# VHH binders against ATP-dependent (S)-NAD(P)H-hydrate dehydratase: the designs that were tried, part 39

Target 1, 310 residues: ATP-dependent (S)-NAD(P)H-hydrate dehydratase, of Phaeodactylum tricornutum (b7fxe8)
Amino acid sequence: MKTWNDGKTIAIERCVLPLDASLHKGSSGRVGVLGGSARYTGAPYYAAMASLQAGADLAFVFCAQEATLPIKSYSPELMVAPVYSASDFDPVRLVDDMVNEIGDMLPKLHCLVVGPGLGRCPLVMKAVARVLELARSQQLHLVLDADALYMMSLPVYRSSLKGYDRLVLTPNVVEYQRLFPKSEDNNGESMEDASDEELAAATIVRKGAEDRIIVDQRQVMSCGEEGGLKRSGGIGDVLAGTLGTFTSWHAILLDREAVSTEDLPLSCWTACCAVKRATKRAFDDKRRAMTAPDVLHHLGQALDEMTRED
Short names: E, the ipSAE of ESMFold2; O, the ipSAE of OpenDDE; V2, 0.75 times the mean of E and O plus 0.25 times the DockQ between their complexes.

## First folded at step 16 (VHH; framework vhh_7b2m_4)

Design x3 (from w6 with G107S; at its last look DockQ between E and O 0.84; V2 from the best seeds 0.00; counts 0 for: pae E 5.8 > 2, unsure alone 64.7 < 65)
Fold by ESMFold2, look of step 16:
Structure x3 (fold): chain B 310 residues (1-310), chain A 122 residues (1-122)
Amino acid sequence: as target 1 above (310 residues)
Amino acid sequence: EVQLVESGGGLVQAGGSLRLSCAASGFTFSDYSMAWYRQAPGKQRVVVASISSGSYTKYSNSVKGRFTISRDNAKNTVYLQMNSLKPEDTAVYYCAADEYPLFSDESLYDYWGQGTQVTVSS
């Protein structure tokens, strides 16, 4: 499947959560974003707001203390809480404190998006790794982007998610090569090492002009929707947040036994189509002036057009 | 109808102990975090202790080591054991419940009790 019209019937059936006036608030998706540091505050905002604009009911941001005021200032719609402080850093208890602060919330989420603006502080990465282990133990769906993908390129962190199939990774081409070097180095027949299959169960969204959906190092579908002629920082964060909503809907539908675990790639493909169409609308509107907030502005309408039933 | 009912308040001498209880009804108690607040005369209401739905506890600096919060989900009840009481602990103590306390403005908690008076004599 290459464009939305090629797959819309099955995608609406298996990936889109129906609207229903009787639903409890939060029933249409509760997305957490673990990200944001003293240096990087915009990325987690784009991800969390994209989750809401794509249709999630609630978006929670778990960030550095130093990022809370900026992110709250961007929008009152987000629920933002600090989970560590860079200026009052206690390395003896940081891991336990982050795990305890976030751990009570994990059962209340449908998906945790990790990475946007997270940074690469070694102690924060160790704490995040423990959060990922706890999330896996509860079968929570994960979307990993940005600095979380860097973590997965490190063997010490990669192995804890071995075989996990409720996992979405969102590398660009460079990040993909670092995560799966043997899959792109195939000029002649080469043999894969057994260790290269650690993340084989994950759904990979390899970002590009066409977004490629890959499972077990094999492309299973692609999104060829036209996105626009301008690159803009932050569109990757919009995609990560949109994936947060679609994986949340997948988790809800899976719990209802309406879909199977093998439908997660289609959910990811659907999110890619939504973001590409929102980008095209933003580009047509703004041309050279387009930035990521313009894409975010168009996301809801793009999704509505994709899913509208007559 | 949602209710939080505090009990166990009273007059106690400095150095003494008191145990507060808060009986909850009308909501799924095990999904909620519970907290004790206090308000001294003429002061703002402040948090004393909290206990998450997963039984993770937090305490204000002024009560650490002296107060213990606990919960019994089978009885829909949260407790505050107060030891080594001081005159500055004199206040009305309130029970509160919130589903998402990490993200909440504390003055906007979902549910509040009517309060119980604790008076510590010097």
Scores: ipSAE 0.082, ipTM 0.567, lowest interface PAE 5.8, mean pLDDT 87
Fold by OpenDDE, look of step 16:
Structure x3 (fold): chain B 310 residues (1-310), chain A 122 residues (1-122)
Amino acid sequence: as target 1 above (310 residues)
Amino acid sequence: EVQLVESGGGLVQAGGSLRLSCAASGFTFSDYSMAWYRQAPGKQRVVVASISSGSYTKYSNSVKGRFTISRDNAKNTVYLQMNSLKPEDTAVYYCAADEYPLFSDESLYDYWGQGTQVTVSS
């Protein structure tokens, strides 16, 4: 178990994008969030806002028409676009339009976070699968969470990202067991003998009291940072968004040949540390009244403290 | 300096054809979605056709099957081929560019041309 201080030096060097006032807007990260349905609007907001609070310049939300107004009403800082409508249901048109609209934006993103509030509509999943394929073909970094993890548990979609090494999965204990039934015992302890070739190239952030970073079915890191005593809804979304930023930074640094693909787990670990610290601060402030917005509020400060030199 | 310069407009008889061109400069053309708008006298400006950076095209219902939007990134130019023109197509046609059109209001493109007059006589 490692705390931030144990890995601070290397993490700052390999995972944190330096601040530069001369840079144009978007140069510090463009994060897309594919999520938000008629029923779920908070999750994509938390993810997108987290990415901004973590230090990304731009956050894009691709959501259902019905989710657009609510999400826009939460914050003017998010760019929100409808990519399908639940009320205007033309299956062929829905899938093609969604894929084309999102596909057009993929080259402009450093990372696409998929899953928060996405829902489990089969047509939407079909479209998302095509988007993921397109993203992979363009070597776009991906963070899958929530309903996207559910999607990956389905046989028809599980192999779609086989061998893809710019992929981060963020399962909780239940989701992890669903994805990897033989990888953990009932107590959440890693069972080393389980091999899954389909997702072996992915970096897995197994969420819990202690976040674990897993690569090729092996735990390579764990976050020893103290979090809050309350597990409120939305914290996972905050983590997903934060991972979006750090993954974006990884993409940028990779393009600069400043890092390697092997550093992606460290980026994930750093994101976990940040969210845990933010959560701890939020909890200390509001205790039992803590909610996801409180974590968001403290996220920037946590990261600043993590990265500033005394 | 960003410039969008439309050309190809003019007077044409009903049933005729015109090809509009819009030459772009001052920005990375290939990264932008391009669109054609038109404004008839006394009416609001409306979108006619759009083409994304990935060459995905959209058309208004009024021009579907008659108009074709295309782009040449090597020439930094977007085109609008207008066939089977009707008197109701009479308008000033504007070229527009947007980096993130999916997130923009139809009226809030980043850049606009000066427009070119298209007149279709009966």
Scores: ipSAE 0.395, ipTM 0.735, lowest interface PAE 1.3, mean pLDDT 92
ESMFold2 (binder alone), look of step 16: mean pLDDT 83; pTM 0.849

Design x4 (from w6 with L108S; at its last look DockQ between E and O 0.71; V2 from the best seeds 0.00; counts 0 for: pae E 4.7 > 2)
Fold by OpenDDE, look of step 16:
Structure x4 (fold): chain B 310 residues (1-310), chain A 122 residues (1-122)
Amino acid sequence: as target 1 above (310 residues)
Amino acid sequence: EVQLVESGGGLVQAGGSLRLSCAASGFTFSDYSMAWYRQAPGKQRVVVASISSGSYTKYSNSVKGRFTISRDNAKNTVYLQMNSLKPEDTAVYYCAADEYPLFSDEGSYDYWGQGTQVTVSS
């Protein structure tokens, strides 16, 4: 198990975008969050806000029309756009409109986080699949979480991102087993002889008490940072958003030829460390009363402490 | 200073054609979505056509098949080719720019031109 201190030097060099006052707005990361439905509005908020707190300049939320007002009400810092309506349901129009609207924004993003509060509407999933295809064609970095992971567990969508190496998956233990049924036993222990060609190119952040970074079905890193004793709802969303920022930074650094695709797991690991530290701080502060907003509150401070030179 | 300057408007007979141009300056043109709006006398300003930074185009139903929006990023210019013009197309036409139109209110673009008059006679 590696702690932040064990990898601090290399992680700062390869994963953290330097602060520069001369940069234009958006240069430090534009993160999109595709999620939010009539039923779920908190998850996309946590993800989007986490991306900002982690250091992204702009966070965009693509959500259902019904989720727009609630999310906007949570924070004025988020750019929120309806991309479909559950009440005005035209199947043909819904898919096309969603794909076109989001598609138009993809070139402006450094990363798209997909899944938080997305729901499991078949039509929405169809649209999301097309968006993912577009994103891939444009070599956009992707972070899939929550309902997007469920989507990837479905045979019809499983192969859509085959061979795509700018992809991060963030499954918990249950979701991991769903995605890779032969990779782990019921206790979360790694099993031998598990092969999955379809998602082999993805970086997997297997969430748990100890976050594990898996590439090509091999654990390459693990986060040894101490978290809180409480696992509240929304922490996974915070991680997804934080990964959005670090993945965005990876994209930017990659474009600058400062890093390689092989550094993406390290970026993910760094994000895990940050969220664990933030969670620890939040827990120490509020203990049993800790909730996701508390983690968000401490995320910036945690990252600052991680990246400051003594 | 941001500027949008429309040109190409004028008087044309029904069934005729006009090509509007909008020259942009003062911002990174290629990053912005561009749109043409029009306002007829006594009516509200309405969107006619839009083109995204990725060249995705949208048209109002009233002009579909007749109007074509295009852009030249090298010239920082957006165009509106208007064919088969009708008296109902008479309006002041405005060029508009927005970096993130999806997140803007309807009709609320970041930048606007002063407009150019298009008059279609019967």
Scores: ipSAE 0.423, ipTM 0.747, lowest interface PAE 1.2, mean pLDDT 92
Fold by ESMFold2, look of step 16:
Structure x4 (fold): chain B 310 residues (1-310), chain A 122 residues (1-122)
Amino acid sequence: as target 1 above (310 residues)
Amino acid sequence: EVQLVESGGGLVQAGGSLRLSCAASGFTFSDYSMAWYRQAPGKQRVVVASISSGSYTKYSNSVKGRFTISRDNAKNTVYLQMNSLKPEDTAVYYCAADEYPLFSDEGSYDYWGQGTQVTVSS
């Protein structure tokens, strides 16, 4: 499957939560975004907002104290809370306090998106690693992007997710090479010997002109939808948040025994199609002036058109 | 309809103890964080103690070591055991509940009780 029309029937059946039936059968997607630091506040906003625009019920942002006011000012629709303070730094308590603040929320989420604007402070990464372990213990689906992908390049953090199949990684080409250094950068081809057993069960969304969906170093599908002629910052964050929603819907459908764990790659493919189509609409509208907010603006319409009957 | 009903308040001598109870109904108690707030005459209502849905507890500095918050999910009840009471603890004590307190504005819990008076005589 390369374009939405190639996979539309099975994707709607297995990846899209029905609006009316889903409302009557319980809660709709609840997406958490763990990210945002004193220096980077826009990325978690784009991810969380994309989750809502793609159809999640609620989007929660867990960020640095210094990021809360900026992110709240971007949109009243997001539930934003600090989970640590860089200015009131206590290295003895930071990890435990952050884990405690987030840990009580994890059972209330369908998916946790980690990484947008997170930064690379070692103590914050240590706390995030413990949050990831706790999330895994509760079978919570994870989408890792940006600085969380950097964390997965470090052996001490990568090993905690060994064998976890409710895990989505969203590397671009450079990030992919860092995560899988034995995988040659030859148009996404990978050799069988290059697989990393620790992350073999994860679904990899390798971003590019064509988004490639990879499991155990094998491409299982790709999204070749046209996006547009401009690369705009923040579209990766929009994709991470959109993946948050489709992964949440996958978790809900999995809990209902309507799908199997093997359908997660299809959910990721569907999210890629939605973002590419939203980007094409935004590009057609704005051309070289397009920015990530334009993609957000078109995301709901693109998804609606993808899922509506003729 | 959501209800939070406090009980156990009253008059006690300094150094004494009281146990406050808050019976909850109208929501899934185990999903909610619970808190006790207090308001002294002419002052702003402030948090005293909280207990998350996962039973993690937090206390204000003024009550640490003297007060203990606990919950019984089978009885839909949260408690505040108040030991070594001081006249400065005199206030109306309010029970509060919030599903997502981390994301609420300060003092903006979803549900509140009517309060119970605690008076500590010197």
Scores: ipSAE 0.216, ipTM 0.634, lowest interface PAE 4.7, mean pLDDT 87
ESMFold2 (binder alone), look of step 16: mean pLDDT 85; pTM 0.861

Design x5 (from w6 with M34V S50Y; at its last look DockQ between E and O 0.13; V2 from the best seeds 0.00; counts 0 for: pae E 14.9 > 2, placed apart)
Fold by OpenDDE, look of step 16:
Structure x5 (fold): chain B 310 residues (1-310), chain A 122 residues (1-122)
Amino acid sequence: as target 1 above (310 residues)
Amino acid sequence: EVQLVESGGGLVQAGGSLRLSCAASGFTFSDYSVAWYRQAPGKQRVVVAYISSGSYTKYSNSVKGRFTISRDNAKNTVYLQMNSLKPEDTAVYYCAADEYPLFSDEGLYDYWGQGTQVTVSS
């Protein structure tokens, strides 16, 4: 599948959660975003807001205490929880508190997006690793982006998600090469014979001018939707959040036995199409002035148009 | 109707002990985290203890080692055992419940009790 129109029917059937006014709050997706530090507050916001704009009911942000006020100031729609503090640095307490606080929320989530604005603090990474282990044990769907991808490039953490098939990675070209050094040439073209057993079960959304969906080191789909001519900051975060929603929907539909695990790549593909369309709309509207908020603004409309019956 | 009802408050001498109870009704208690807050006269309400749905606990520095928070899901009740009480502990104590564990954000708690007065005399 390349364009939305090529896969619209099957994607709507298997990837889009039907709207139902009778459903309770949260039934259309609860997305967690683990990210945000004293230095980075925008990325987790974009991810979380994207999840809501895409159609999730609830978005949770687990972040550093220092990031809490800024993120809350961006929007009242996000539930923001400080899970550690950079100023109160007790290594033992930090890890345990972070793991316990987030751990208690994991059963209530349909998807956890990890990485946006997370930073690369070793102690935080240690805590995140434990959270990922818990998430896996509970069969929670995961979307890893940004600093979480960096984390997965480290040998000590890479094996932690071996064989996990409810995992989505969202690397750009550089991040992909870091994760899979033998998989692509310098031009971003896939090379045959690259094997990575540790992440083989993951669905990979390789971001670029053309987003590629890769499973078991093979490209299975590509997004042929036209995006904008401007690559502004934050678009990757928007995609991560959007993937959070679609992955949540996949989890819900899977639980209903309406879909299979094999449909996860299609969900990812659909999310890519949505973000590309939103980006195109945003670009057409703002042109060189386009920024991530503009993409967010158009995300809901793009999805609505994608899912409406002609 | 959702209700949180605090009890167990009263007058106690410094060094004494009290046990507060918070009885919950009208919601799935086991899914909620519970926190004890207190408000002294002329001061802001502050969190003193927290217990998650998973029984993870946190304490403010001012009460750490003296207070213990616990829960009984079968009774839909949260307890605050207060030992070695000090005059500075004098306040109205409130129970708050939230489905999503957010220890430090008072504004996000879904439900609040009416409070119980604790007075510690010197």
Scores: ipSAE 0.034, ipTM 0.454, lowest interface PAE 4.4, mean pLDDT 90
Fold by ESMFold2, look of step 16:
Structure x5 (fold): chain B 310 residues (1-310), chain A 122 residues (1-122)
Amino acid sequence: as target 1 above (310 residues)
Amino acid sequence: EVQLVESGGGLVQAGGSLRLSCAASGFTFSDYSVAWYRQAPGKQRVVVAYISSGSYTKYSNSVKGRFTISRDNAKNTVYLQMNSLKPEDTAVYYCAADEYPLFSDEGLYDYWGQGTQVTVSS
């Protein structure tokens, strides 16, 4: 499958949560975004807003205290919670405080998106690693992007997610090569194959002009939908947030026993199609002036057009 | 109906002490973090002390060693003991409450009190 029309029927059947007048608040997806630091406030905003624009009911942002006011000022629609402070944190208690604060919320979420603007502070990464372990123990779906992918390049963090199949990683080409070094390219080396096995159960969205969906080192589908001709910062964050919504819908449908865990790659493919189509619409409208907010503006409409009965 | 009421402000000589109280009505503080902020004339409101729902505390550098924040969840009250007061501590002091741990962000608190004046004379 390469374009939306190639997979539309099965994607609507298995990946799209129907609109229903009997629904209550929170029944259409609760997405958490763990990200945002003193230096990087826009990335978690784009991810969280994309989740809402793609159809999630609630979006939470767990971030550095220093990022909270900027993110709240971008939009009042987000539930923004500081979970540590970079300017006055206690290294003895930071990890436990972050884990307790975020952990109280995990049972209320369908998906946790981790990485946008997170930064690479070792104590924060240690806390995030414990959050990931706790999320796994509750079978919470995870989408890892940006600095969370950097964490997965570190052996101790990588091995803790071995075999987890409710896991989505969103590397670009360079990040993918770091996460899955090819032993066939090296004469006689076998230990790199063992490293690649740890994340084999995850659904990989390898980003590019064509987004590739990969499971167990095998490309299972690709999204060749046309996007825009302009690279804009933040479109990757829009994809991460859109994946947050589709994995939340997958989790809801899985709980209803309407789909199986093997349908997650199709949900990821559907999110890629939505973002590419929204980007194309934004680019046609704005050309060189296009920015990530334009893509956000078109995301809901693109999804509506993709899923409408004619 | 949720309200925060500060009390204990007043006029004090430099080197003296005051204890501020922040009492909540309409909900239970035990799930909330509480901070004290102050606003001096012509200046921006800034945080001075913070206590989490789990009683973890933080202080700004300007008050460390002089101010102590504490909570009594049974009485739905948070206290700020202010010792060794300086004229620079003159400000309106505000109590704020929020469910998440906050220290340096004025805009994140769900609830704010009306403030109590502290004036430190030299």
Scores: ipSAE 0.000, ipTM 0.181, lowest interface PAE 14.9, mean pLDDT 84
ESMFold2 (binder alone), look of step 16: mean pLDDT 86; pTM 0.867

Design x6 (from w6 with S55G; at its last look DockQ between E and O 0.01; V2 from the best seeds 0.00; counts 0 for: pae E 21.4 > 2, grease 24.6 > 24.2, SAP .689 > .668, placed apart)
Fold by ESMFold2, look of step 16:
Structure x6 (fold): chain B 310 residues (1-310), chain A 122 residues (1-122)
Amino acid sequence: as target 1 above (310 residues)
Amino acid sequence: EVQLVESGGGLVQAGGSLRLSCAASGFTFSDYSMAWYRQAPGKQRVVVASISSGGYTKYSNSVKGRFTISRDNAKNTVYLQMNSLKPEDTAVYYCAADEYPLFSDEGLYDYWGQGTQVTVSS
């Protein structure tokens, strides 16, 4: 297995934005989270707060109108903007509203995290697909989790991101199987699954007891950091938000020509290590009582310890 | 430290049976897909059978109907029951484990055992 100490030197060099790197531009990361529906308001909060706790300067939540007040009530640190209303079922207006509301913001972001609490309403997915196309046209880095991964399991939406390499997918075991179903060849001697070249350029973070980093259908690294003995809902959202920050830092460093596109998997691996270590700290503190807010509470300190130079 | 230890190989006459076992340690066995591979001298290692974490099985055409893969998650063990053995089944049999089998060529399982010899005489 691979732990933080095995990759610390190269990860700090290539993935961590120094605290004093910028004077007035190239800030420490601007992360948007597109998610949150009338029914699911906690998930986008966890993702956005994790981005801030991991070191991003700004975290924006783009959500359903009906989720705006609950999410603002969770923390004033988040900039929450409605991008559609569930009470407005006009298909043209819903898609146009989302594109208009978020489109002016996309050039100001380093990364857009899509999926936490988004829901699976077909009309909302159609609108989100237009936002994904717009984000790609601007070369914006994307982290897709939760219901956005469900969208990528549908051919009509999957094809819009064909070949895109500024893309991170974060499936768990079940979601991974949905994205990459197994197959058997016609003689039965090979167990190679059907190839899916559409998402081959994406960095895949397959979540589990070990997080596996996969590019072009090959595992390039894994995170074997000890987390905790309890699994809690919302830790996936914390990882998505943490990935938002490290992907934003990757985008900043890439723009400065300090790293290359091949370093994105290492940034994702670093985020996985951070969340596992924060989870371990939270578990040691809370044991059976641990929940996702406890992981959030420990995230900043875990990252500080990982990145401090002795 | 991950370990996969095969056992149960040996010499049998054609038409006989053997049961291979693979004891696993060092990982959460119930989360992993398990497989048996075999390699005859001078040939490539090929898949024989697999069983997913949920218990769904696949077999190569050369062994379907004769071999049965099974798992016991309480004992962290995967089995290969080999019936109606033929001389062409002679090979070293390897146990393999992967939590999420990757889309790539053969041999990208996370962990492999050291192998157990099966020899089938005529």
Scores: ipSAE 0.000, ipTM 0.105, lowest interface PAE 21.4, mean pLDDT 83
Fold by OpenDDE, look of step 16:
Structure x6 (fold): chain B 310 residues (1-310), chain A 122 residues (1-122)
Amino acid sequence: as target 1 above (310 residues)
Amino acid sequence: EVQLVESGGGLVQAGGSLRLSCAASGFTFSDYSMAWYRQAPGKQRVVVASISSGGYTKYSNSVKGRFTISRDNAKNTVYLQMNSLKPEDTAVYYCAADEYPLFSDEGLYDYWGQGTQVTVSS
């Protein structure tokens, strides 16, 4: 499957949660975003907002205290909570508080997006590692992006999610090479002898001009949808958030026994198609002036067009 | 209809014990964080203890080591065991429920009980 039209029918059936007015708030997806630091506030916002625009009911942002006010100021639609402070923290307390506070929310989430604007503070990474372990133990769907991918490139954390099949990674070309140095050469060509058991169970969305969906070191599908000619900052965050929604829907459908774990790659592919279409629309509208908010603006419309019956 | 009904309050001598109960109905109890607040005369309502949906407990410094919060999801009830009571513990005690306490301002819980009076005599 390359284009949306090629897989529309099966994707709608298996990946898109039906709209139902009888459903309670949150039943159409509760997405958490673990990210946002004193230095980075936009990335978690884009991810969280993208999840809402894609169709999730609730978006939760777990961020540094210093990021709370900025993110709240970007939109009142996001539930934002400080889970640590960068300026006034006890290292021991920081990790425990972060783990406990986020831990209490994990059962209420359908997906946790980790990484957007997270930073690379060792203590934060330590806490995040514990959160990931807890999430895994609860069989929570995970989407890792940005600094979380960096985290997974570190030997101390790489094995923590071994065999976990409710995991989506969203590396760009550089990040992919870092995670899987033997999988592709410098030109992006696949190497046959590459093996990586630690993340083999994950679904990998390799971002690029053509987004590739990789499972067990094999490309299983690619997104052939046309995007914009401009690659602005934040589009990756939008994709991460969109994946959060689709992964949430997968979790919900899985719980309903309506789909299987094998459908997760299709969900990811669908999300890629949506973001590409949104980006195309945004680019057509603003051309060189296009930025991530423009993509967000068009995301809902793109998805609606994708899912509406003619 | 959501209801939180506190019970177990009363008059007790200093050094004594009380056990407060809060019976919840009208919502999925197991998904909510529960808390006990108290308000003394002329003072602001303050949190005493909280227990998350996952069972994580927090206590104010003033009651730490003396009070214990617990919950029974099968009975939709949260408890506050109060030991070594002091006159300073005299207040109306309120039960509160919140689905997402991490995202709520302190004191802004989704649901509140009517309160139960606890009086500790010297």
Scores: ipSAE 0.316, ipTM 0.693, lowest interface PAE 1.7, mean pLDDT 92
ESMFold2 (binder alone), look of step 16: mean pLDDT 85; pTM 0.861

